# Ledger of designs, part 197: miniprotein binders against a7ua95r516to809

Target 1, 294 residues: a7ua95r516to809
Amino acid sequence: ASLSLLSISDLVPDLQFIFFWMSNAIEILYFIQQKSPAYMQTIELMDDKAGSKESLLSATISANEEAMTILEEVIMYTFQQCVYYITKTLYVVLPGLLDCNPFGTEPSSEQCRRAAGVCVCAVCVMPEAVRRVVSVFQTTSDLLQQYQVHSEIQSQMFAYLFFFTNVSLFNQLIDKGPARGWFQRSRVLQIQASVKILLDWAKGAGHNHLAQKFFAKFCSTVTILASPPQQLSQMSWKALCAEHPSLKPVQLHRILTQYQLMAELGPLPIWQPSSEDEAYIYRTVDLLESFENH

## First folded at step 12 (miniprotein)

Design je122
Fold by ESMFold2-Fast, scan of step 12:
Structure je122 (fold): chain B 294 residues (1-294), chain A 86 residues (1-86)
Amino acid sequence: as target 1 above (294 residues)
Amino acid sequence: SDEAERMALDARRMIEEAQRLAEQGNHEEAIRLLLEAVEIAARSGDPYLLVKVSITAIVLALQTGDEDVIRRAEEVLRRAKELMRS
């Protein structure tokens, strides 16, 4: 499809326009928050003319509420537009992350020798599929920096982008994984390594806490699938639920069923759901994640 | 003062007229009026009038497809911010 050919670079002019006006709206909002108390104080310190002073104060409160309402609407509108264009691009590039092999990018022994104690040489080359995803995040970070967008809004933006990425990757893996062979151990280890590159980028960008929070479900899934059979078979259902609280019973059940099949552990279920969770392992409506409720 | 009150009333009317013109699709006249309104709003001493001019310029820039109107909206906002700092 034509849309699948669009790169983040193609959207930069449109994003620059939206970020510029969003940044300006945030700046005006900040001005109100900082100056409003001082202006209100000025009115309160005026001569004791009860009717005049009270009318001016009331008018100022109304003006403040009106301005705040409109600015919040403008900021929300521009924020949602940025998120829309960025996530549209992410949606196109994310599936590639599940199919790439990052292990082919190991540095030469000479490069490792020159960079002794530092893994900088390994950063020079990454799989194209991972690079495309990182480029979307990096371009977003660059635009937020270029327009000096407040750190709180930056955090909200990356919270949503990580949430979107997590849901997209989790749904792709659960829904298409069996047919694509993604549950095979060698593929899971490749996926784990690719995701680590994204998480390392997030850490370097100052978003480690957001990445840990919003990637929890996908990371739990990959961690379980990458576990050795000896280790995983010793864990009870209750222990797995406790260790992976982000996973719903039906999700954990599907993951363990795929694991049992791929590891050739026999036809009998090894992990028995608790009586509390028994009814919930068949809730197919809860299998895939929603983009609306995080 | 009486002069500041007159400036506030004039600025408010100009901003409201600019918003009306923008809603009717007359973006060129709307932005011309906002460029005049920003100076009068500053003389009123009411910071919320400069805020209102700024918001109107931002909304107009986001709604218009006219590059010249966008450039003039940037000018209104630049001027409003200068006056807010003074």
Scores: ipSAE 0.692, ipTM 0.917, lowest interface PAE 0.9, mean pLDDT 84

Design je123
Fold by ESMFold2-Fast, scan of step 12:
Structure je123 (fold): chain B 294 residues (1-294), chain A 86 residues (1-86)
Amino acid sequence: as target 1 above (294 residues)
Amino acid sequence: SDEAERMALDARRMIEEAQRLAEQGNHEEAIRLLLEAVEIAARSGDPYLLVKVGITAIVLALQTGDEDVIRRAEEVLRRAKELMRS
């Protein structure tokens, strides 16, 4: 199998290799789409040789179908390989985003605030952990542009990369967050600022709609966790469900429970699930998101 | 023509043999055969044979780690694309 050989290859150089061949397969596909009508017309306009004309036309249709099938398989294969290598790299760098401080260390943060102003400084400084994630997206964008990959395929790739990033960050926060202190408000605000940098990059790259769609779950989670206790306590369960439709009842319940614990609110939770949603709260199979797309 | 039909048959057989060799891991021999097949495919007048040569070169390049084979696959693809534009 060729998959074993590709898996052993060095990650970044292999991306350029795979994009090169994917681009060539797409180019050949477009060539067929342009030439096929003219060639088939040539056969149609041949003199009236009943058996020979039908045989040649049938053979040409079969050849066209075979070429289209193989090219689509090659394009799909190379697309999946690119996604595999890119997401493998993302998986390694994404946890760092949850641990980073985009406002800088205490001394650096103090100097930044004095020199440039708090709001401007926070937006201008990209921490290394966030830079690593942005670098993966930027490298992908650069390669797609370098090899002139069709915009629809580019959109499909970023849709999946944003989907993967959202699921990875959400699952890590929900699963490991309590033990690592990631639900503490100060940490959540740092995470929110880091995510803002990713979303700003996506907007600048022309992918704002994809980012808004595929980051919805993680953004909802961070928004809730970053909310002041006074503001959040005034919202009913129904209101929170309506405002955060991307979150399943069990996910929303877990988030609010962690918020209550970390914010050191009273012993009784303010937010009570509806009777219709109560049954889903105990289904742990629905807590974490799946990476599977069929 | 009858001659073009024979060249099409020859090219198709050569491409199929190259694909068989590639599947068996004999990438060097597969690419050598494709370099011969591309010229015969062009002379057949069937653009789908040139396309098939190009596709086979891409697949072979993706399967191999050998720099020489990749370089020659690029050569096959370049030649096929040149002939497709004619």
Scores: ipSAE 0.371, ipTM 0.770, lowest interface PAE 2.4, mean pLDDT 79

Design je124
Fold by OpenDDE base, second read of step 13:
Structure je124 (fold): chain B 294 residues (1-294), chain A 86 residues (1-86)
Amino acid sequence: as target 1 above (294 residues)
Amino acid sequence: SDEAERMALDARRMIEEAQRLAEQGNHEEAIRLLLEAVEIAARSGDPYLLVKVAITSIVLALQTGDEDVIRRAEEVLRRAKELMRS
């Protein structure tokens, strides 16, 4: 199937397979961690028949370390595979979030159309583009819960997915935003509303802190762009840097420059970077976020 | 007991052979040996042999594209886990 047609539902069987083995590997890992100390103590309490005890203990430790290493590799591998499949689906649906008009009468999803009644559930009232993104996260959450994946691994999964989502949305907004009119106030307000729905979902799913942390850059960008010209024109470069610490100087400068053009504002001396930041605003390599090193 | 030690040695040998076979791509024979090894491991009373069987079954399931081998690996894993909790 072309990547463009790939839905999270199409990947559920593959994800179920991976989550099953991942969950079992984690369970076995914890079993070893819990039982190994007691077993080693049992060996230590055995009668020392001519150095055999030390050799047995050493062999047991080595075997335990090997087992732990293999399990960690399995967990890492399966985790990466899950992330790979889920991020592919996110890559397809995330652009729709920036083009979404949450204030428009978009027709209810096909799934809600099958319900004989007007479902007023939070999912049914979501714009289709937002619902598609939420569906990826919800399906992931449901699968993690179904296979009783350890909470730490769940948190790491959502941390990465939110990171990926933030990087993707931020980069698209910065790169394509001016050309697509996403910097227009009306469009920004639509984006802000759509992101709020996603953040509200994350809050409801128990991931509020992670969402706030990893969406900070995109949210800061949207907040600046949504600000009225009368308000934003009164804020100095230093004040904006302090209020939006997630943005690099080059990123903030780019956002303000595009805002100025969109709002048809004359030159604003108060938005001039400080002498300290002046060297950094030209670091175009730092403009877009990297998917690497997470 | 001498019998338990013999069973432990046999189970270990079977697991090691299953690992070797799996690495060679002979997943069918590997899983067959694991199905036998899990029961012998249980009788030996060595919990680490059960762990080794479980790990080997997980690795094998992730390496194979054969649905029957995967199913049997799940069975080995289930059995190993049952015996580990006993």
Scores: ipSAE 0.703, ipTM 0.912, lowest interface PAE 0.7, mean pLDDT 90
Fold by ESMFold2-Fast, scan of step 12:
Structure je124 (fold): chain B 294 residues (1-294), chain A 86 residues (1-86)
Amino acid sequence: as target 1 above (294 residues)
Amino acid sequence: SDEAERMALDARRMIEEAQRLAEQGNHEEAIRLLLEAVEIAARSGDPYLLVKVAITSIVLALQTGDEDVIRRAEEVLRRAKELMRS
C-alpha cells in the first residue's frame, strides 16, 4: 500500500516490509504475555489421574520461554534493520545542514512558487538540506503510525535517531568546522536556525523530551558559539560547565578556543579551567563522540 | 483426547521439518508445510503450536527473497492469528 506523505522517500518500500514483520512479532509477543498465565493456570487446575500434568506444565514453560526468546530476537533484528536503513540515509543528508542558509534559501520547488505564494506542503518552505533531514524523521514517524508500533519502541527509535544526528553533527562541526568556516558567527547563526527547525519538528511530533536529551551536546556547542562576546565574557569556566554539563572539558576547551579565534579576541580569562579539569582539557581521545550508544 | 495428542505430535513434526527446510534454503517447501501445519496445530488445542507456526512464518519471511514465499508467509501468519483468537 502507498503512503501519502508531505515528501516522497525511496526508503518507504524497504522499511514498510521490515515494519510490517516487526509489528506482527510485537503483536504475537503481547498475545503470549496476556494469555500465557491463564493457560498455565488451566493446566494447574487439571485433574492429574495419569500423572502427565507435570510433563505438560514443563513443556508449556519451555515453549513459552522459547517463543519469548525468538520474538525478542526478531523484534531486535527488525529494529536494528530499520535503524540501519534510516541512519544510512541520515549520514548522507546531515552534512548539508551545516552548510545551508535558512535566512535566504528559496523554496526547493518551482511549483511552490507557481502556487502564487500559497505553499501546498509545509516542507517546501524550509531549506532543501533541512527538508531532506526532516523528511527522514517524518517518514519514520508515518511508518511507525501506519504499523501501530507501540510508543515505547517509537521513543527508542527516535532516541537513537536523535543520538545519531547529534553525534554526526557535533563531530563534523568540531573536526571540519575550522576549515569550512563554520565557527564564524554568521555561519553559526545559520546552523542554529537550521537546528531549531529540527527541534521544532521533534516538539510537534511529541518527542521534545528526547530531542532535549539527545541533542544536548550539539545544542550546547551552537549556543556557546552563537553567544555575543559581552555575554560569554561574563561566564566563568565553572558557570559554562554548569550550563552545559553534556560537554567534556576537552570539548568545551576546543569550543572556547575556536570562539576566541573567530571573534578575534585576546585570551578569555573567564574561561580558565578549574584545577580539577586542567588535567582533562588536552584528552584528545575524548574530543569526538562515539557512534556507539552509551 | 487421543486425536488431539496425535495432532500435537503431527504439528510439532511438521514445524520442525519446515524449520529444517528453511535452514537448507528450501523456503518454498518450508512455507508449504507451514500452511498445512497451521490447521493441524489448531486441532491440537495447544496454543503454543499456533504461536510457533506464526513465529516460524515471520522468520521465514525475513530470511527469504522470494515474493511468493513472503505472500504465503503472510497467509500463514493471518490464519494463525485468526485461530489463536478463536
Scores: ipSAE 0.740, ipTM 0.933, lowest interface PAE 0.7, mean pLDDT 83

Design je125
Fold by ESMFold2-Fast, scan of step 12:
Structure je125 (fold): chain B 294 residues (1-294), chain A 86 residues (1-86)
Amino acid sequence: as target 1 above (294 residues)
Amino acid sequence: SDEAERMALDARRMIEEAQRLAEQGNHEEAIRLLLEAVEIAARSGDPYLLVKVAITAIVLSLQTGDEDVIRRAEEVLRRAKELMRS
């Protein structure tokens, strides 16, 4: 059986096991950090002969370094296992974000509720594809909270999950977008709305800074593609590079080329690369992002 | 004390033997030995021996597919943590 075909809820028992061991390894690491100075001070205050005291202190330092190394390896291993299984699930559900419509005009009665005689449209506009992605993030957050994993490790996990999501969405949009019609203005606006749901979730979960940092490339791409032709045509290449520093020259050039085609703009070279960037717009090997670039 | 020093030596040897048994695939005997080692490590007064027992239990649990060994490793870890807090 392939774990990529399982929902996040099917992985919870296995993830609970891994989070349990990761949490305990972190707790032991914290114990060492708190108790080591006091124990070493106890050794220093002993009435032992100089040679005996020095030997014990050296042995204690070695024991501390060995314990720290192994605990860091255990934490890294369990962290990587969690990330592997969670991202494998994300990989299956993420493409749906680019094809869903959060502005559906005929909401299911099950998805909409009336409050004070008004339909609560926020519930109606979360497509199943977006809900599946949010569910993965929420389940991860719940597990980190359940096992009281240190906030620094929580931040590192969501940093990687957001990085993975950004790379996956960006690569799919750039690589498959033309064939799928994703660069059409109506589709771009739908994608922008779906991404906003993810960013709003991240803000609510206390990860706004990480989301802003790691979604920068995809957000820049969608922002450019959603821009009105009147606004974007007035910006120089230099101005666009300054406003979107997360985009490489080849990436920005590809995005603007697609925008020009979809907006039916003339063949005028409005967005001409600088002489310094001109060579880089032809580096197709740098067009798509690597999952290993960080 | 001389007794504490003897306990430290005993605990170190037991942990090393448990690691050797685990490397040979004898996870059942390794965890049994760790259950004995945790009490001796506590009596040594060296907190790093309790830490080493706990680490060994975690690593063994991650390496084995045996639910009984995993449950006993959790027992070792729980006891080590109790003694660490003492």
Scores: ipSAE 0.549, ipTM 0.859, lowest interface PAE 1.5, mean pLDDT 82

Design je126
Fold by ESMFold2-Fast, scan of step 12:
Structure je126 (fold): chain B 294 residues (1-294), chain A 86 residues (1-86)
Amino acid sequence: as target 1 above (294 residues)
Amino acid sequence: SDEAERMALDARRMIEEAQRLAEQGNHEEAIRLLLEAVEIAARSGDPYLLVKVAITAIVLGLQTGDEDVIRRAEEVLRRAKELMRS
């Protein structure tokens, strides 16, 4: 998580170039969409023999369709390349979020910055691991704004980045959590506070709806694990499924099993899976999330 | 008109040949042919051919890391926009 070679700042020049061409391709596509009807109408209004004008119009339609197809491919390619580089950087920095303590008051000497008119303490108290993740999101937002990328594309990019972050954090917690002690209550509360910093950033950036949608699984997991035993023991399996629809039966079962172990609770009948879900609680292929978004 | 139509057809054939060369891994020859197609497409007066050759060059430049061909293609796109406005 400390490897500077995979820092988002190291990739900015390459990302600027890719964003530049993605923005240019989008602008050209919109220009063709807007100008093509007018140009074709100009051909149609020309004084020409029947057939000759129709041949020119047909050729123009074919050329227009080919140009638009190539532009769509360029947009898709550049979008995928941006997502690839950004998520590769996120992959390196995200595990650190599960180990950091946002309740600590020790400032990061390297990352402490002064800002005129704002509270320096707010910046200094953010853990370095959380700052690195926020930096990736902020740099992405800055690049999208710098190159005036359309809002629909911006939304698609953050949807995927939040999806990737959610899957990465969920898989790390479920797979490595027991061995790393991440299911200890004190650690869960630290993770919850760190995630809140990311969600607060997303809200401030205008992406609250996307963050709520794409972080649902990890947020559900942390919410359950952070629940007091008095509260959680009153919730049935069905009630938990209703409140946390993003969780698959095998995932909820694993989370409750870890909670029961850490809270030193005996078996709870209220947490027994419904008859419909019993077949799915041991479906190990569904335990970890896929990055393929199916 | 006949001359412009011939130029448009020549440019189209050159772009198609450049794409086939690129698919075969002959990127150097593909770039050379695309750069030649630019001048002919510009003289044909067809702005969509200019867009097609420019975007094809940008795609190839991104795949090969050739920033110079991308810069040249950018100039072609500016000319295509100018032609469509006129």
Scores: ipSAE 0.014, ipTM 0.405, lowest interface PAE 7.1, mean pLDDT 78

Design je127
Fold by ESMFold2-Fast, scan of step 12:
Order: structure tokens, then sequence, then C-alpha cells
Structure je127 (fold): chain B 294 residues (1-294), chain A 86 residues (1-86)
């Protein structure tokens, strides 16, 4: 409720505390991992005159295990809290990405008049809706850098944020797309351009490999829907499955059915699932992705 | 050494008392004791005592809503990390 009214900027003070505790816990964990072997060896190399060495070694092992357990719990808890607040903000701003037009121009602009003359220059601008999504990612990156969070944790954070974004956009497009007109070619091209801006940001931020991995499903969907009818009609079901392995047969079937309807390709089916895939499609009714899967 | 062993015992008792005070809601006294304990833990020569002070400060700060206690917990952490690096 209250969180859905807050921008990412409004959450920064609270996030700063959580990132601070997470960063400190990670640093202490790393200190233990570095110092523990050397300290243990110091104990093992002691002269054992009265059996005190075994007691000290046992106590040290217990202290290590206790510290590791608590730190891992703190790191997990703070990581989950950061993800919770950031994804809450993303959830509010992501639907706008599917409705915005990155090809929009101002009526009195000189740039508009030149673009109308078939300019090869980029006519795409960053819509406010896309800017809000990029702002969430950029603020997260800035906070991770400010608190010097280890690169592996940074990668895990963006892996989850990209996974969440992909699932959210895919589910919204599949579930609400037909009613909202999002499957129309002109709208799909706008969505594709908006997604390109997000992917370009991720590449610039050093997360290209994560973006390619976690956006695969949504990118495949948009790529298929943006394909010209002449090109797509020449591809078999098997060829489409091979080109888009991230899509489940039931998802590909839904996408192609919507494409055929919107492109008005005629009454005859263009793409027929294999017998095995057809059986799977009719056995499975759920199309939407789970937020729990990696 | 005898002095290091005494410091280790003192630090351990102070940390345990700080944890007890925190459980009773006396966060102000708990954090004051941890600020004192961090110096004694360092003199013990046992790196796990510095770690225990730091962990206790983090947990206390995460459980409190008092900004003054949080600020002092940050001070304990900065001091503990400084001593860990020395």
Amino acid sequence: as target 1 above (294 residues)
Amino acid sequence: SDEAERMALDARRMIEEAQRLAEQGNHEEAIRLLLEAVEIAARSGDPYLLVKVAITAIVLAMQTGDEDVIRRAEEVLRRAKELMRS
C-alpha cells in the first residue's frame, strides 16, 4: 500500500541502512574466511603439554561455526529485504513500459521535421516510463558501488532483478496483451524499442551476460511478434522451437495464435505443433511464469 | 599470556552481558558495553572476539528502531574493522 506510492528515490535512505548492514556482514564473513586457516594452524603448531591445545582447537571451531551461521543469516536477510523493496518499486513502474512510445516527437520540434525526411539518425527517445525503470536499476547499481558490495553479490542482485523484470513483463504481455492491443505490430515495435533501451543500459553497466540470460523469454516473445508476416510464415514449428528454446510449447502456441489473429493471415492454421508438443500443450493449462523459478 | 587470557575472559563476559541487556530492551547500555568490549577484545589477540563484538553490534542495530543506538553500532563496527585490519 504505502510502498506502491513511493519512488525509488524515496526508498534510498532506508535502502542505505540495509545495504550498509549487508556490506558489513559480507566484509566480516570474508575476514573470517581469510584469518581462520592461519589462526587454526597457529593453534595446531602449539606445544601440547597438558591437552589444552585440543580444547582451544574445539572452542575455535565452535566459534567459527557460530559466526559463519549468524553472518550468513544476516546477509541472506538483508539481501532479501533489498530485493523486496526494489522489486516492489519495479512492479509499480514496469507496466508503463508496455504502453509507452519511444518514437514520440514534439509537434514544433525542428528534429521532428528532419526525421519526417527519412533520417538514418536515431529517432527513438527514452520515454518517462522507461526512464523510471532505468532509474531503479541505476540507483541499485549506485548503492552497491557506494557500499562496495562484492561483485558476486552485485551479480546475484541484478540476476534476480532481471529475472523479476522478465517474468513481470512476459506475464503482463501474455495475460493482458490481447485486451490492451499490445499484440498489434506497431505496439510490439514500440515495446521492442523500449526493451532495447533497458538492454543497452545493462550492457553499459557491465551486466550484458546477465541481461541476455534472464531476458531471453521476453526478448523471444517480442522478436516473434515483431517479425514480418512474410518471414514468420516461412518458418516451421520445429524451426521456431529451435530459435526460441526459452519458450515453452504452450507459450509459443499462444504467441503464434495471437500473431495469426492480429496479422489476419487467413482461416488456415499456419503453425502446427509436433504431436508430442501438442499433447503437452493440451495437458498443461497454465501459461504464466512463476516468480519462484530461476 | 596471562594478560591476554584475562582480556579474553573480560571481553567474553562483556559481550554476553551486552546480549542480555539487548534482550531486555536496554539497547543504550548494550551498545555502550560493546564500545568498551571492542578495545578489550582486540587486546585479547583472539580474532573471533572482535568478530563476535561486530556481529552483536549488527544484530542489535537491525533489531532497534533507535537512530542513536544505530549510530553507535556503526561506531562499534568501524572500530572493530579498523582493529581487524591492524
Scores: ipSAE 0.581, ipTM 0.873, lowest interface PAE 1.4, mean pLDDT 82

Design je128
Fold by ESMFold2-Fast, scan of step 12:
Structure je128 (fold): chain B 294 residues (1-294), chain A 86 residues (1-86)
Amino acid sequence: as target 1 above (294 residues)
Amino acid sequence: SDEAERMALDARRMIEEAQRLAEQGNHEEAIRLLLEAVEIAARSGDPYLLVKVAITAVVLALQTGDEDVIRRAEEVLRRAKELMRS
């Protein structure tokens, strides 16, 4: 059976195995960095009467190079294996984030019925679909902490996981969104609220900077879809591109075109490009069509 | 010292033989040699020999699907790390 069909809890033993060996490789690397200078000095101070010094220095340099190369390969391999299994799990649970309604009420909540707002419910109650995604990130964080993996490697791993999540959500929304009704204003607001829960988790976990950086594209997309059509139609193409620098012009054009179609705007255009903007848009659209056929 | 030089040579030969055996799929004999090599490597005073034993155990564990081999590789690594910290 494919590991992508299992919950994150089912992957914990496999991930523990990989994190264990990764942490050991990092520890060995640290040992080399700590001991190598002292050992090299010991050799350099050696009496060279038998020629042992040159032979030992050459052998030590070769041993250091070999050890560093293998450890770097092991760390990279184990890092990529962890990312592979974690992203396969994310791939299965991420579509649920786009379908859930975080504004639903729960009988067990401490929400005040007379004064309760949607924001209070969304903050207090995490939908199961959102919880599944958060559980993947939390389990990853717990394992990195359990094996005392250096904070820089932790940051690199979450950078990649957030990058993957952003790309996966963006592609799902753009490719399947129109057919699934995800471009409807009410659905977009639900998606926005669900993503906010995920981003709030990242902030609490110490990854706010990474989350802001790597979710920018998806957040821009959702912001555009949540914007009133009349507001968008009054902006120049240059202004739209400037407001959403995380989106490539061809991506922004596709989003606006799909939004216009789904919103059934008819005679009210989303934007009015200049002749220069129009030439640029046509060039990027041609490239998109070519690559989609590829 | 002369003894340390001899230990270094012995450890190096044993590690190379363990790597060769592992490549041939003889994981059990490779582990046996690594467990013997780790003690000799420690006596050599060459930290790169302990590192080489540890690396060989890590690589062996990651490349095998055998739980018994993995467990024994963990034992080699644990011992190497103990000696590295001493």
Scores: ipSAE 0.524, ipTM 0.853, lowest interface PAE 1.7, mean pLDDT 78

Design je129
Fold by ESMFold2-Fast, scan of step 12:
Structure je129 (fold): chain B 294 residues (1-294), chain A 86 residues (1-86)
Amino acid sequence: as target 1 above (294 residues)
Amino acid sequence: SDEAERMALDARRMIEEAQRLAEQGNHEEAIRLLLEAVEIAARSGDPYLLVKVAITALVLALQTGDEDVIRRAEEVLRRAKELMRS
């Protein structure tokens, strides 16, 4: 089966159409909320010479309810369509983050000699895989700004996109990581550097709080796996649970088991689950995250 | 006023006819009626008639595959919003 590298740029015309009408629906909704009380008061204060005041008030209430219902349905529909297109694109590009190397090779001595005053030996570069993910987020941000979509809707959009990204990356790392070698220390450090690029983008875009909230599980996983053996081997199960509250017992247990294998550590009694958590470390149904929002 | 009452009645009937035409797939005729209805709705003094015209045009734009209908729906919405502010 051929997999198309679906570019976010290919979806821009469809997204522009959807965002345009979503923005219009939101604007009409706000107009109703602002003007409805004043108009209702106008009806209430009118002289009922024709005996139609009660009928007009009833019709106005009905018209308001109908308008609000349709606009909310339109906003929900268009929001879901945007999410669908954007997450479909993310689903294709996200796996590349786990395989890419953001660390560059040092320039040759000859290259450094020609640019001696400004030469850097080791650099992190934005890999194409990371650039593709950043492009999806940036294009989404640009479109939301272009159509002046309300800030609350913007926050909901990025909350969901970060949630989706976190679940996708976490599930791939936990499920496929052992077979792909992703738990090897060199690969974990590459993953950590790539994730930092995404988090730095989110901070620059004003979404730091959302990124910290919705990337917590994947960030905790990468942080543990990237920890030096000298540091991690001194932390108890209780301390790790306190430091990484986003991880379920089965998830933390799986991560520590992989760490022991990759770091060639023997069994550590301090990593034994508490009595309270012991029943939950074998709940395989809780190992992978759901894409359904809780 | 008597004129406002007449305008309200005319606008409601035009919107209902536009919705009926849209349901039958006659999108071109539906949007033509909505473009006429927006001016009459404004003269009625009932802001909910302007809202209903705008919503009907918006829903039609999302349902139609016709670029001309979409462009005219944008015209209806632009005009309705302008009239809402006045």
Scores: ipSAE 0.641, ipTM 0.899, lowest interface PAE 1.1, mean pLDDT 84

